Miniprotein binders against q9h3h3. Designs and how they scored, part 25

Target 1, 235 residues: q9h3h3
Amino acid sequence: EDGFTAEHLAAEAMAADMDPWLVFDARTTPATELDAWLAKYPPSQVTRYGDPGSPNSEPVGWIAVYGQGYSPNSGDVQGLQAAWEALQTSGRPITPGTLRQLAITHHVLSGKWLMHLAPGFKLDHAWAGIARAVVEGQLQVAKVSPRAKEGGRQVICVYTDDFTDRLGVLEADSAIRAAGIKCLLTYKPDVYTYLGIYRANRWHLCPTLYESRFQLGGSARGSRVLDRANNVELT

## First folded at step 18 (miniprotein)

Design yH52
Fold by ESMFold2, look of step 19:
Structure yH52 (fold): chain B 235 residues (1-235), chain A 85 residues (1-85)
Amino acid sequence: as target 1 above (235 residues)
Amino acid sequence: SPYMIRWKIRMLLRFADLLLERAEELKKEGSDPEEAKELLQFVQYLLRMAIELAEKLGNEDLLKRAQELIDRAQKLLEKLRELES
């Protein structure tokens, strides 16, 4: 894969991060209002830049749902970035293990499951299931991209608070599958974003830590999860 | 925090610089100018975000850097539009 393409996509994500978001915040909004909100703002109809015929008249970067237990904590990003610079000048090897240790040391532990779906009913249905799981407390926070290009895929991100807590990551996978989602899921720790490490990076690191594939009649979680860093199945 | 705002500005500038370099390559290759123009419009979008944050932070150095990049992008856009004639 081309390093330019990965960084171009990262740039689009960062621009989206900085535009206004449409947020259902269960900490301040009654759960009984969720279905009306989902009907008003389906991700297949919310436009990135606010087309006149869409539900939004202004740009929207992300559509998000915050659970009642959501407590954002990015950790010691400043210390992480300083230690990363020191590591690069030290001559020591840069490996997935050293990145994991940096993330632990500086408490930059969040990560996310990602799924890519075409615009339409399937995307809106998947998002609605995820949003309900967040409001009901099975997941903490999720977001979905708005529609930007005709025929382009959109992304749903489901966050977890500690990528080193494999049980917690697997429980999030199970909650996603319980919402009826059968597509491929990939998991990316946020530490890679804070260090500017994207796919096809100069260190040949893989920012995708886990993959989840749905299996009919499989495990209680309904999926097979692979650890990409160690090439080992977790399920 | 102010540190995180500065980091965001620096990342926006890094992305803008990368995308601007790609647009310059597309022009040099004689590729269809619409692809390069669309890329430059996005570069300007990123840089307006960076300028807004740099103004809020009061960081003159980052603001000047963002202004220099937006000027480069505008000059390249003008050159690409001239090629359409």
Scores: ipSAE 0.769, ipTM 0.919, lowest interface PAE 0.6, mean pLDDT 89

Design yH68
Fold by OpenDDE base, fold request of step 22:
Structure yH68 (fold): chain B 235 residues (1-235), chain A 85 residues (1-85)
Amino acid sequence: as target 1 above (235 residues)
Amino acid sequence: SEYMIRWKIRMLLRFADLLLERAEELKKEGSDPEEAKELLEFVQYLLRMAIELAEKLGNEDLLKRAQELIDRAQKLLEKLRELES
């Protein structure tokens, strides 16, 4: 993906974050209602702008499921952004380590596993599996993008509380695999999103920390997780 | 916070400017006018969000910048429509 494509996708994600969300909140809604909600709002049918004949008449940015342990606390994002602006102005070298320390200092530690799927049954089935895992407490929170007009790939995001907790990141990968998902997964900390750091950025920072590939008959975890920064397999 | 809203507006304007430049390039290259139109519609969408936030802040400078970009996008859309006709 070229730099333009990365920024375009980031703009779409930002717009989606600002539009209304369709949310199933397991903290306030009985788990028994999940199946009906999934049937009402299948991601392959929910349209980004509320097209005629879709389940939604108004724009929808994301379809999301919140687990019982979900907390909307994102840390000090404002302080993080201010520190980032100051750092850029200082002319000091910016490294992945610098961003990690900024994230820790401001408690902006959330990250997400990402998967891209074509619209259709496979996407809806994958989403249903993830949504169940969230409601059952195996995952904390997940979201999926609605269908675009051109029928491009949709993204499922599965969040973890701390991108610096390798065990937590690996546990989420295992839960995703247990839900039956076999596609490629990439893990991105939210700090990169909050700071507007995308692929092919001028600092040569890679926003993808981990890559997970499904493995048949291999490790008990059912996947191989690569640390992209160090080019080391973690499993 | 006001700071976070200003950050969002600045990012929206940055994206809108970048995508508008890309739409202009697509036009110059003789690319499919429909692709450029779709991109410009999205640019206008981003800018409407920016305007709403700028109004909420009462920031006239950001509002003016957003309006200038909308006007530029609209002019480009009109030119693309004229080429199809």
Scores: ipSAE 0.714, ipTM 0.913, lowest interface PAE 0.6, mean pLDDT 91
Fold by OpenDDE base, fold request of step 22:
Formats: structure tokens, sequence, C-alpha cells
Structure yH68 (fold): chain B 235 residues (1-235), chain A 85 residues (1-85)
């Protein structure tokens, strides 16, 4: 992806975040209703702008599932952004370590595993597996993008509470693999998104911290996780 | 917070400006007008969001900037439609 593509995708994600969401909240809705909800709102059929004949008549930014243990806490995003602006003005060097420290200081620690899939049965099946894992408490929260452009890929995001907790990040990867997902996964902290730092940015910061590849016959985990910052395999 | 709303508006305007520039480049290159039109429609979508937020804040400067960009996008869209006719 070039810099323009990365910014375009970021703009789409931002717009999606600002639009209404279709949410299954396991804290308030019985788990027995999940299958009916998944059947009503399959991500391959839910359209971004509420196209005629879709399950939704209005724009939908995301389809999401909240687990029973989910607590929406993004930390001090305002303080983070102010500190980032001040840092940029100071002319001080900006490193991945700088961003990590900013994230820790302001408690903006959420991150997500990302997978990109073509619309269709495989996507809907993958989403159903993830949604079940969330409702069963193996994962905390996940979302999937609705269908936007014909032939365009959709993204499933599986969140973790702390991108600095390697064990938590790895556990989420294991849960995703246990749900039967075999595609490439990338892990991105939300701090980069909140600060508008995307691929090919002027600071040469890589927003992808981890990469997970499926492995047959490997460890019980069924994946190899690469630390992109250090170029070290964690599994 | 007002700060967060201002941040969102600034980001929306930044994205809108970037995508608008890309649409202008596509037009100049003689690329498929459909791609440029799709970008411009999305630009207008972003700018409508920015306008709504600017109105919520009562920020006339941000509102003016958003309106200028949407007018620019609309003019470009009209030119592209004329080329398709």
Amino acid sequence: as target 1 above (235 residues)
Amino acid sequence: SEYMIRWKIRMLLRFADLLLERAEELKKEGSDPEEAKELLEFVQYLLRMAIELAEKLGNEDLLKRAQELIDRAQKLLEKLRELES
C-alpha cells in the first residue's frame, strides 16, 4: 500500500467509526439470540450505505459484538492527542518507543488483530466464529466492516485491552485460530489510529506490531507470531 | 469534548483535502471518471460530517473551511459529469 491508499482506508475507517453501528451486546442480550442476529445481519449482506435490498436501510459503519466482560475504556485520548501535538511542535525525535510511552502515560492501550476477507460465505463463517468466541468470553470485543464496494475486501477487527501485554495479544491470536481462521493476521495498536499515524507516514513509524501466520502441525497455537518491531518470532 | 470534536473535524478536512487532490489528479491524467466521481462522493460524505460537527461546535472558521472544500468537490464533480455526457 502506498501512502495515499493508507490514508484513504483510514478516512473510510474514521467515517465508519462515526456512523451508526449494528451491535450485539452479550451483556444485555442472551447468547441464545446470537445465531438469529448473525442470520439477520450477515456482514457480506449488510451494506455500508444502506443499499436497497440490504438488511439495513441506513448507513452502518461497523457490525460489532461485545462480550460480557467488555468495558468501553479508550483512556485519555484527548490528553494523548494534546501531548502528540506538543511533541510534534517541540521537534523532538519521534520513535516507536515514544508512541508506546505516550500510550502508557495516557492509558490508550487498546489494539486489534486485523484480517481481510472477500465478501461471501467464508467471511460470514469467520465472523460467526469470532462472534461466538466473543459471546463465550474467549475474546472481549470484535467488529467487522460492512460490504462497501463490489469486490472489495471486508475487515474483521478483534480487540485486546493492552497492546503492551504480549501474552494477551497472543491469547487473542490463539482464540482466533481456534475459531478456524487461517488467514494472515496483523496487530495494530489504536494509539496510531488516534494520532493519525498510518502506513508510509513521515515519521517512518510502522503501525503494525505483530503478524500472525497460520501453521499446520505446529504448536498447539496453530500460528507463528512475528514481532515486527524486533523481527523476532514470539512462538 | 470540544477538543475531540475539533480533532475529528481537522482529520475529516485533512482526508477530504487529500482525496480531493487525488480526484483532481485523476481528472488531469484522463483516468476513468468513475473513480474520480466515487472519490468525490466520499469527499462530500466526509465534509458533511465535518459540517455537522462544526455546526455543533458553533465554529464558523471550520464550517467555512468545510464549505469551501465541499464547493470545490461539487464543482469538480459537475465537470466530470459533463465529460461523461
Scores: ipSAE 0.723, ipTM 0.915, lowest interface PAE 0.6, mean pLDDT 91
Fold by ESMFold2, fold request of step 22:
Structure yH68 (fold): chain B 235 residues (1-235), chain A 85 residues (1-85)
Amino acid sequence: as target 1 above (235 residues)
Amino acid sequence: SEYMIRWKIRMLLRFADLLLERAEELKKEGSDPEEAKELLEFVQYLLRMAIELAEKLGNEDLLKRAQELIDRAQKLLEKLRELES
């Protein structure tokens, strides 16, 4: 049941990855053009399949912003996947520590903060804030899902280059919060996606490594970040 | 890069097979045909992407696997449409 739902969502994400993307690339586009681009392509109005009346006439898988310092590095995905197959046939236990070591060994270190928002002004405003943070250099890359035909929550992904670098992950959280975002954030290392490990997987692994909750009142910085693997607060 | 393309095709086929199996179960249960038809439409979407990539590589075995799954999906879709007649 829940396992099927996780696999179905993964299939939709893969299809979206392979469809065209709407990209603002700060490495080749002046920052002064960002506001017009954001107004043209609000994520609550860009449709997954190019519905009539939407700003896009063709399918869109993702809406993305690449920062000036964005330098993609997926690492040794092929070696990671080969080592994963060998691990499964070895009979050794599969644990979060095992996956962490595989990711480190093969330099597949990227990960992402995720937030889920209903379509509407709040989503569009949050995305605009994130996009500006990327273009201004506080974040490196982000993407947001377009509006699906059946409706439902959309997702903003904010990438970091190394999930083992807790300071870098916390700095990304801070930049997200500085954009005025107060909802729950969850952090997932990309290694889980490359190995096909989703929620309700057969190994009972949790792909969520960190959680960030924004605390109201009292403090301007506001975030409380939990390391779920070690059950320890980082903030 | 051929490794990553082959990996994408295999994942697309795995997802398509999973969703197709679910649609077959829904039909056997006598569940609402619309849910199964929506899954099959998405299965066809995944398989069109897999076929495009397999043709780009010239990989006959992966292409045949994708075509077999499309045939299964189309036959099931036709059977579901008959339930509405």
Scores: ipSAE 0.773, ipTM 0.922, lowest interface PAE 0.6, mean pLDDT 89
Fold by OpenDDE base, look of step 19:
Structure yH68 (fold): chain B 235 residues (1-235), chain A 85 residues (1-85)
Amino acid sequence: as target 1 above (235 residues)
Amino acid sequence: SEYMIRWKIRMLLRFADLLLERAEELKKEGSDPEEAKELLEFVQYLLRMAIELAEKLGNEDLLKRAQELIDRAQKLLEKLRELES
């Protein structure tokens, strides 16, 4: 993926973040309504721009589910951004360690497991499994991209509170696997997004920290998780 | 926060500029005009978001910049349509 492609995808993600979301909030909506909501807004049918015949008439950036324990706390994103601008101006070397420290200092610690799936029944089924896991309290929050015009792959994002908490990241992986997801997962901290650091950036920072591969009959967790930074298996 | 809104506007403008440049390159290369048109439509989408935020802030400079980019995108789109005629 070249720099242009990475920035294009980032622009699409940013636009999606700014557009209206379809949200099931388990804090305010009974869990018993989840199935009806999932049936009403299957991700494979919800369109990004509200195409005729879709469940949505208006643009939808994301379809999301909030768990009962979900608290939107993004930390000091403004302080993070200011510190990042100052760091760039200083001409000091920028490393993954630098970004980690900035994230910790400003408490911008959220991250997400990502899975990419083709539109269709498998995607909708996967999303339903994740949504249930969120509502049941096994996961805190998740979102899925709506269908694009070209019918490209859709992404499901499952968030964790702290990308520096390896145990928490692994627990989320386990919960995703328990929900029946068998595809490749990648984990990315949100700090990179907040700072506009994408793939093929000038600092050679890799935004992917972990990779999870499903294993049949292997570890108790049903997956093998690789630390990409250190090239070490965590499971 | 006002700061975060300004940050968002700057990022939108950055993306719009990048994608607009790519559309211009595609046109110069004689590539399929459809790809360039799709990029330009998305550029306009981003810029409309930027305009809305700039208006909310009352930031005339950012609004002006966004308007300049949208005008450039529109002109390029018109040229691409003329080439298909």
Scores: ipSAE 0.730, ipTM 0.915, lowest interface PAE 0.6, mean pLDDT 91
Fold by ESMFold2, fold request of step 22:
Parts: sequence; structure tokens; C-alpha cells
Structure yH68 (fold): chain B 235 residues (1-235), chain A 85 residues (1-85)
Amino acid sequence: as target 1 above (235 residues)
Amino acid sequence: SEYMIRWKIRMLLRFADLLLERAEELKKEGSDPEEAKELLEFVQYLLRMAIELAEKLGNEDLLKRAQELIDRAQKLLEKLRELES
């Protein structure tokens, strides 16, 4: 059940990855053009498959913003996958620690904060805030899913380049909160996706590494961030 | 790289097979045919991507697997549409 839902969402994400993206690239596009671009392509109106009346006539998998310093690097995915196969046949225990070590060894270190929002003004406002933070340099890269045919919750992903760099992950959380976002955030390293490890996997690994909850009674920018792997609070 | 393309095809086939099995289960249970039809339409979308990549790569084994799965999905989708008429 839970396994099917996670696999279904992963399939949708993979199909979206392979369809065209709408990208604002700050490395080649002036920052003064961002507001017009956001108004043209609000995630609540851009449709997954190019519905009549939407801004896009073709399928769109993701709407994305690349920051000035964005330097894409997936790492040694092939070596990671080969080492993973070897580990499984070796008889050695598979633990969160051994998975983390494989990711470090093969430099597959990227990950992302995720937030889920219903279509509408709140989603478009949150995305605009995140997109501005990326263009201003507080975040490096973000993407948001387009609207599905019937509507439903959409996802904003904010990437960081090293899930083991707790300071960098916390700085990204802080920048997200400074954009006015108060909902639950979850953090997932990309290594799990490349190894096909989802919720309810046979090794009982947890793909969510960190959780961030907005402090209701704290300062305007306070977060409580939990490290799920070590069961410790980082804040 | 060719390795990464082959990996993408395998993942697409794995997802398609899983979703196809679910659609078959929904039909056997007599569940809402709209849910099964939506799954199958998405299965066909995934498999068309897999077929395109497999053709580009020239991998006959993966292409044959993708073609077999899309045929199964289409037959089931036609059966579900027949039941609603």
C-alpha cells in the first residue's frame, strides 16, 4: 500500500524529469526579468500536459529557477550503483551508515527540501518567494511541479549540494523560512532515488533524512529541524 | 551515458510493470474502472518513453520488454472500456 504510493509518485517524478522544463536561468537571464517570467508561468496555471487555455501548449515536467552559482553535478552515479550491487552480494549488513558512506565515496551528495501545497495563490506566492531567493543567491536551485489535470497538491523542491553538510542544509531551511514559508519541510538525499530505495523498502531505510517544523511560538524565522537518521535535533 | 540511459529504461519498465499489476488487481476486484484506466494511460506514457530510449540505444532486449508491456496495457485498457459500454 504505502510502498505502491511511493513508487507511483516516483514514476510520476521520473516522467516529469524526462518531459520539457520551463527554466529561468539566472546565469544567462537578467534578474529584472524574473517578475515577468513568474507572472507568465505561475505553477497553479501551468499544466502538466498543456491543457487548452494554459500558458503552455506542450507538456511541462517542471518549472525551475537556476541561481547564479548553480553548478549541476550528479556525482559518480554509475560507480555508486555498481558498489551498491557489490555490497548487496557481499553479505555485509546494509544500514543507514553504509548507504551514507557509499554516497560520500561516490560523491552523490545532492539532496532537496520538499514542501507540498495546494494549487492557488498560496502556492504561487510561495514559489515566487523561493524563486526570488534563488535569483538573489540565498538558494542555488529550485523547481515546482505544474498543475495536474484535476488539481491536487503540488511540490516545491529546493536543492542543496551536500546532504552531509548540516550547516548548508540548515542555511537553506533558514532561507526558505525567510521567504515566509511555514509548512512542514522534509529533506531527501538524491542517493535514494538513484538506488531505487523508497518508503517501505526491504532494508527499512528511511529516505527522509531531515524534517523542519516552523516554531509556532518562536521568532518569525525559527525552525525546529530533526535529524531522522540520528534522532537528534539540529536547532 | 549509455549506462544511464539503460538504467532509465529499466526504471521505467519497473514502474510500468508495478502500475500494470495494480490495474490488473483493480479489475479483478471489480473496483472503480476509472482508477484502473488512469493507471493504464500513465503506464502507456511511461512505456512510450522507454520504447523511444530503447530504440535510440539499440537495445533489443529492453525494447522487446517494453513492447510486450505496452501491448498488455493496451489490451487491458480496451477490456475496461468495453465493460463500461
Scores: ipSAE 0.791, ipTM 0.927, lowest interface PAE 0.6, mean pLDDT 89

Design yH68
Fold by OpenDDE base, fold request of step 22:
Structure yH68 (fold): chain B 235 residues (1-235), chain A 85 residues (1-85)
Amino acid sequence: as target 1 above (235 residues)
Amino acid sequence: SEYMIRWKIRMLLRFADLLLERAEELKKEGSDPEEAKELLEFVQYLLRMAIELAEKLGNEDLLKRAQELIDRAQKLLEKLRELES
């Protein structure tokens, strides 16, 4: 992906974040209603801009499921952004360690596993598996992008509370694999998104911290997780 | 917060400007006009969001910048439509 593509995708994600969401909240809605909700709003049929014949008539940014333990605490994003602007002005070297420290200092520690799937039954099935895992408490929160006009891949995002907690990141990977997901997963901290740091940035920062590959017959986790920063397998 | 809204507006404007420049490049290169049109429609979408936020803040400078970018996008879109006719 070239720098332009990364920025374009970031712009789409930002616009989606600002548009209305279709949400199933397990804190307020009985789990028994999940199947009906999934049938009503299959992500392969929900359209980004509310196209004629879609389940939605209005724009939808994301389809999301919130688990019982979900907390919308994103930390001090404003403080993070201010500190980042000050750091850039200072001319001090910026490293992955710098961003990690900023994230810790401002408690902006959320991150997500990402999977890209073509629209269709496989996507809807994958989403249903993830949604069930969230409602059952194996995962905390997940979202999926609606269908875009160009027939591009849709993304499922599965969040963790702390990208610095390797165990928590690995547990989420295991839960995703247990839900039947076999595709490539990448893990990205939200701090990079909040600061507008994308691929091919001037600081040579890589927003992807981890990569998970499915493994047949492997350990109980069913995947190999690579730390991309250190080029070390964690599993 | 006002700060967060300003940050969002600045980001939207940055993305809009970048995508608008790309659409202009595509036009100059003689690329498929449809790709440039799709980009411009998305640029307009981003800018409408920026305008709404700028109005909420009462920030005339950001509003003006967003309007200038919309006007530029609209002019480019009109030129692309003329080339297809």
Scores: ipSAE 0.719, ipTM 0.913, lowest interface PAE 0.6, mean pLDDT 91
Fold by ESMFold2, look of step 21:
Structure yH68 (fold): chain B 235 residues (1-235), chain A 85 residues (1-85)
Amino acid sequence: as target 1 above (235 residues)
Amino acid sequence: SEYMIRWKIRMLLRFADLLLERAEELKKEGSDPEEAKELLEFVQYLLRMAIELAEKLGNEDLLKRAQELIDRAQKLLEKLRELES
């Protein structure tokens, strides 16, 4: 069932959020150390629970790179969640527009581009490119899941600080493509996670706001980006 | 903040409950017990996180709720292990 699968993945993400992270923090670590760090902790080899033969002996929830300008601000999540509860009991309609307004009102504006890749060289190469883009300042923060026991696809998340800033979201897409990434990207605002709204939710809300497809020989950015909310191509 | 810690505990408990229900359904359907056992092991992982946070927060109600779920998970896991012997 698509609803159970989405919530199961959300549970895995929650557990990962709460386990230790492997972090390269450009705010406190010289950029010259990045290549050695990437070689030590390739996402295809870092295991979720610290399997024998892994570079990690303890559980790792996420592998992350923080850029020089990374300044986290989750906003007023408590106020957001309180307003969400009030909205649900009010009898007023719950729409993408009302969620957008809640996110703006409470300054819960971050979101992320997502890509899914199988374990192996392609994943490790993509992650290295993203990590370099973060340290060089083209992106602000990214994370990648470690290898699961069953060896399923892993996810790279590239964050932006304001999902309502369409140009900023598109600039992040361009930076991802410049790192050589050609797979499908989907963009999800963080507000949906804080409200427990996943795919196949009871309100029929779509947590995916944008979809980006690489287009060889296309525009200057090389992407075909669809606005899923308005069914409009942006590029 | 204490609010965010409580929210995290509540979400962990919601997920654990959901996965436990699925494991119970798999047992009733006569499905391969390995899938149910894997779900239950993950449920226990979520509940250990919830218990740790609830203890740090000093929240007796959330701790009791987590303990009830871990007891259900343990009982089901014991039943699945018995079927293999």
Scores: ipSAE 0.786, ipTM 0.923, lowest interface PAE 0.6, mean pLDDT 89
Fold by ESMFold2, look of step 19:
Structure yH68 (fold): chain B 235 residues (1-235), chain A 85 residues (1-85)
Amino acid sequence: as target 1 above (235 residues)
Amino acid sequence: SEYMIRWKIRMLLRFADLLLERAEELKKEGSDPEEAKELLEFVQYLLRMAIELAEKLGNEDLLKRAQELIDRAQKLLEKLRELES
């Protein structure tokens, strides 16, 4: 939407990152416990700040599922940010290609598919499908926002480890669709977040790299994926 | 790492400053008093996080910046609450 709205949402995400998370960690918890955990903490009922009548009495920033193969590695974020500062003072042009090269050089390659859903059964069902896909090994890690006081849309984030690996990003899209999700998906590399680059930024960079649209009765892939940077269809 | 903690504090301050300026604009326009109060409560939430991190790090410059912003937010919030009573 606009620059203020994008930065306001980023602020909410950062505050959520720093509050406690509700985590199902498949690396330490048996998969047979997943369904009970999902029933206890549906994202439409877990409240951001611990409202009366919710399953949580204290703030919750995110509800997350870590897969058995989840291996967290943010890369060289400090080197990335230092190089970014140097680039800005150099007078050299700042382009999507420049950002991509910076991310590659410093190994800050993770990114995420995003979907936005209203609170309710559809959100809880979508999250349950994603969480099962993570525990079963088709996806590595996902998180969902809890319910806000305003009752607005919530977000599910499905991470991939390398935004330059188009096959890996498309495989994650396919796994999301196999979980029955038909809404619009947008993909954002984490490098933009670490550099504080949101929509309507001063460099006119687009933090959304890919868009995925489900086609009813469509191809064997079930998705139509657009590369926003090159304005070409990948599928 | 300490570098990442400093970065988090700077981002919290950037967001708090942006949201505080918006709340000041809303009050000056005389519109949306509940929106301004909601923004200020969130600004205070961000700044309490920033202050906690800055104290843990022992960084006086960042702590001073956070304290200046939370003072501004508190004064504006008090004024909005007085107008409602």
Scores: ipSAE 0.775, ipTM 0.921, lowest interface PAE 0.6, mean pLDDT 89

